# Designs tried in a protein design chat: VH-VL binders against q55fm0. Part 2

Target 1, 192 residues: q55fm0
Amino acid sequence: MNNNISITTEALSKAHLHSFKHHASSVNGILLGKADKNSILITDIIPLFHTQTLLPMFEVAMIQIEKYCRDNNIDMVGYYHSNQCIANELEPEPIAKKIADRLNNELNNMCFLMISKIEVNRPSGLVSIDKVGSDWLKNRKTLITIDTTSNSEDINEILKRNLQNIKESQIYDFEEYLSNPTRDWLNKSLVL

## First folded at step 1 (VH-VL; framework fv_tixagevimab)

Design t7
Fold by ESMFold2-Fast, scan of step 1:
Structure t7 (fold): chain C 192 residues (1-192), chain A 121 residues (1-121), chain B 109 residues (1-109)
Amino acid sequence: as target 1 above (192 residues)
Amino acid sequence: QMQLVQSGPEVKKPGTSVKVSCKASGGTFSSYAVSWVRQARGQRLEWIGGIIPIFGTANYAQKFQERVTITRDMSTSTAYMELSSLRSEDTAVYYCARGYLDSRGYPFDYWGQGTMVTVSS
Amino acid sequence: EIVLTQSPGTLSLSPGERATLSCRASQSVSSSYLAWYQQKPGQAPRLLIYGASSRATGIPDRFSGSGSGTDFTLTISRLEPEDFAVYYCQQYGSSPPYTFGQGTKVEIK
């Protein structure tokens, strides 16, 4: 926290489509990329849960994600969450804070991002949550930059096209993988 | 209803190891963490580490990381804590405790009865 | 690490009186991750309050918790004979995951 945070258009699109697929539920996932002392670049995401997060199942996911990271020269750099309750969409739910604490204890420098609506004052639709003492509080001063070097298309146009093509139905999370092991929860074959 | 039953008291010499057991009964051993917490006479409670039994994944407090191993046996619903290189300051009552790992945020809702470990000549 | 300091160290009261116990944190603790335990001699701790203000299952209404930030309070509205014990506060929202206060002894006057 108090970091420069950037996210690629592809990773950002995946996070929003995961949220859109399960718009009536809370969703969460792991942010992947690279971090140094002062900055975090998010280049991919792994969707995890959409109904409820059972911490034992979260630990199984963590073991598999750590292996994936080693094999692909990428690091876990944070956590994203989207609340079920629209009225308090930016206030982290208790389960989100527990997961953030779990990850913060293991990772040297991480970010915690809440997914919200894309708007002029919030171009990524993401809000940074910082650890203040032992609590997690929203920090509106931290702007999340969209990294367009690999894809210069506007995020709104990407989401519009993908929603028109019902691409959110093709994103699978770890919870769906637990019910059907044929689901590609790493979404390697997904084209957005 | 959960009950955690620990092994009996131990008297050990400095430099040796002790292994304490914690058997779960009256409830499922799955879907929660089992932590180990110690309390020396007249002192505060101190967390040592914990394990998620369903996966065998253990986490340790930095102070104990080089000396503690926490394991479990799913067939007997038993968790174990082994502490090596014992010193006199390790003399304490050792408790196992259940952490309910869900959105309700319980730290430790069920505790074992405690095991007295005495480290002396 | 977060250091929890409890006060007073000893509270001497009679049955029927109100007990107010304080827990101060060295840095801010989310109310979602603050618990209180009761411990009697020779026994394991018993969970009373979690999330700063939620009573654990089976805990009588006379026990209540409050507070936020660095200041937390456990209140026993009307002491019963069985309430004379040592009380510990605990945070479970930081690294290390769990730290405890030194305890407040509630004893008979």
Scores: ipSAE 0.000, ipTM 0.434, lowest interface PAE 16.4, mean pLDDT 81

Design t8
Fold by ESMFold2-Fast, scan of step 1:
Structure t8 (fold): chain C 192 residues (1-192), chain A 121 residues (1-121), chain B 109 residues (1-109)
Amino acid sequence: as target 1 above (192 residues)
Amino acid sequence: QMQLVQSGPEVKKPGTSVKVSCKASGGTFSSYAVSWVRQARGQRLEWIGGIIPIFGTANYAQKFQERVTITRDMSTSTAYMELSSLRSEDTAVYYCARELYYGTGDYFDYWGQGTMVTVSS
Amino acid sequence: EIVLTQSPGTLSLSPGERATLSCRASQSVSSSYLAWYQQKPGQAPRLLIYGASSRATGIPDRFSGSGSGTDFTLTISRLEPEDFAVYYCQQYGSSPPYTFGQGTKVEIK
């Protein structure tokens, strides 16, 4: 379990904006990128749900994402979740653990990341969750770094600017796509 | 105990079609994908295509797209591979195999016993 | 398309000896998504290793996989009589995801 996890500034911004758009509810999504034996690089994210995750709908999303990944030479490398309840923001909710179990059974070498507040000791705002026995628990030893190769701007400044411009309203998840198929759940046109 | 059971051997003339079945038992048919892989005598394993049974969504290797159709019957937990316009070079053992990933594009953890398809005049 | 090349083509060994089988990819395999299968004459392939190093359910611990990028190895630490078979590697890290090697035959000396 010595995987180093890196996430690009753009992918990280999308995940936080998804959470901010639905600040009063839990959100989740799929992490996309490339993984080697010792490392995972997350280069994009696919936002999924912002209300109740129904497993049949989740499976429909997985089929669509798998096709996208095959066509675009990118892999599913993990799952992100943000809790509705502030009091236990870093403890995975039961539904998050259920989805993580399902993905862990299907994918080789995945990461599970909880979205929280960006802090001095947590620059990405992300916390790694590892499977320990039959449960999923916080792992403070897993290093999550921001890959600034493509964009060296500070994540706090990017998020501040995007929130001032109400960019969170322009990010769409798969749940919104199911309600209106004109919504770009891949967010290809989104500039952050 | 997961088991995939295929239909018996087929002998076909060139230009005809063959339909091979793969019946799943011991596992939830809706929780995985099924692929078809063939092997001619002394040759490599060659992927033909696969299906995600719960959705009926199939995808095919480019080489076979115009001649192969993969379907399933949820009520009998059976996947089918139909290959048309048969040629002598289609003579091979055809296997069905399970993928734990809900899409197609993974390793194969359980295999059927194989079905010998012989194409000759 | 990633091409997988296995070596040697044939490996002649006695029971109790160590077998080392190589699989080389023409391009880096994403996420070390590389599997190994065993096939005996007249039988379907059997999964041994997935994700380059994870042993499949029911597979004895004498089988181990290693490697990343373009170079992968299957090791059988101490050959048993039932281990004499043909071994295939398969990548599933890129499109098309089902590229197989040509096989290595492990035969009794």
Scores: ipSAE 0.000, ipTM 0.446, lowest interface PAE 15.8, mean pLDDT 83

Design t9
Fold by ESMFold2-Fast, scan of step 1:
Structure t9 (fold): chain C 192 residues (1-192), chain A 122 residues (1-122), chain B 109 residues (1-109)
Amino acid sequence: as target 1 above (192 residues)
Amino acid sequence: QMQLVQSGPEVKKPGTSVKVSCKASGGTFSSYAVSWVRQARGQRLEWIGGIIPIFGTANYAQKFQERVTITRDMSTSTAYMELSSLRSEDTAVYYCARDLRYEYWSGPFDYWGQGTMVTVSS
Amino acid sequence: EIVLTQSPGTLSLSPGERATLSCRASQSVSSSYLAWYQQKPGQAPRLLIYGASSRATGIPDRFSGSGSGTDFTLTISRLEPEDFAVYYCQQYGSSPPYTFGQGTKVEIK
């Protein structure tokens, strides 16, 4: 796992909106971008589930995401998860650890990020989880920075505006696509 | 009533490969994963890898990754495990098992094949 | 990887006695994803317990499992002649997805 992680304001906004849309349940998804040995830049995300993740459906999603990545010259660089229970918001749920293990075995370098509240001490609202032995633990050394190169607007203002405009209702995940194939789970047409 | 039936015993020379089959009956082959586990005489059970038949997706233990290939044939409800570059320490009984690890309310390996003895000798 | 250590290696008891088998993990097992299997000579393993304490279908109620974190126990309340076998614990909560203990042999005294 990397010590330096950056995420664009666009990708970060999508992840938080997915979590806000399903605030009463756990959500997860795949982080897309580019990685080298020491750094990861996340430029997009693909939302996956907002109820129970069943691994057979997750495998179907992985096949489709791998094709999307090949067609669009982008890589899978990690996994995000948001817990249903606020009291244990930063402790990865068992299913999150299983998915992280699955992806860690396939990807040469990846990150695992937990979504939490945006605070002064957590400007991105993201916490890195690293593999220590056979367990996944919070990593205090990982720097998660917001890449403002393409959009210098403050993330709090972007989220405020998008929530006021009910944009979270327009983000779709893979689970919604399985129930209604007209849903754009890649969210290419979403304007934040 | 679920049943997994494996192919018969094999005797192989070092450096060759072996392919073991596991035919499922009595359940929906596409609704679960199939794992392969081996046991050398007097030793621990050791997971080799598994496959989700409906998707053809296989995952392997790191120790076996460069030598093992797990496949399936949906038309015959059969899973296959092929192990290459055999050495004497690969002598073991090889089992296939139904793998429900991915289902919320079930344990792993609730049904097992009868086992296939693979002997590697020079 | 999580290493599972079973104790004792061999347990010599008479029919009717209680058997208590231990499985200790080198690291905490997530969500008590721990299973117990019974294996008789020349046979495939048989699932007894999953999720540390849930009895598998068709398993007699004399078999029970308990524990969490790093310490797990399988108890057979009153040994029957058919219970003399080797017992293995297995974790399925982390990568690699499955690791097994070395086994405890329950043999007749």
Scores: ipSAE 0.000, ipTM 0.439, lowest interface PAE 17.4, mean pLDDT 82

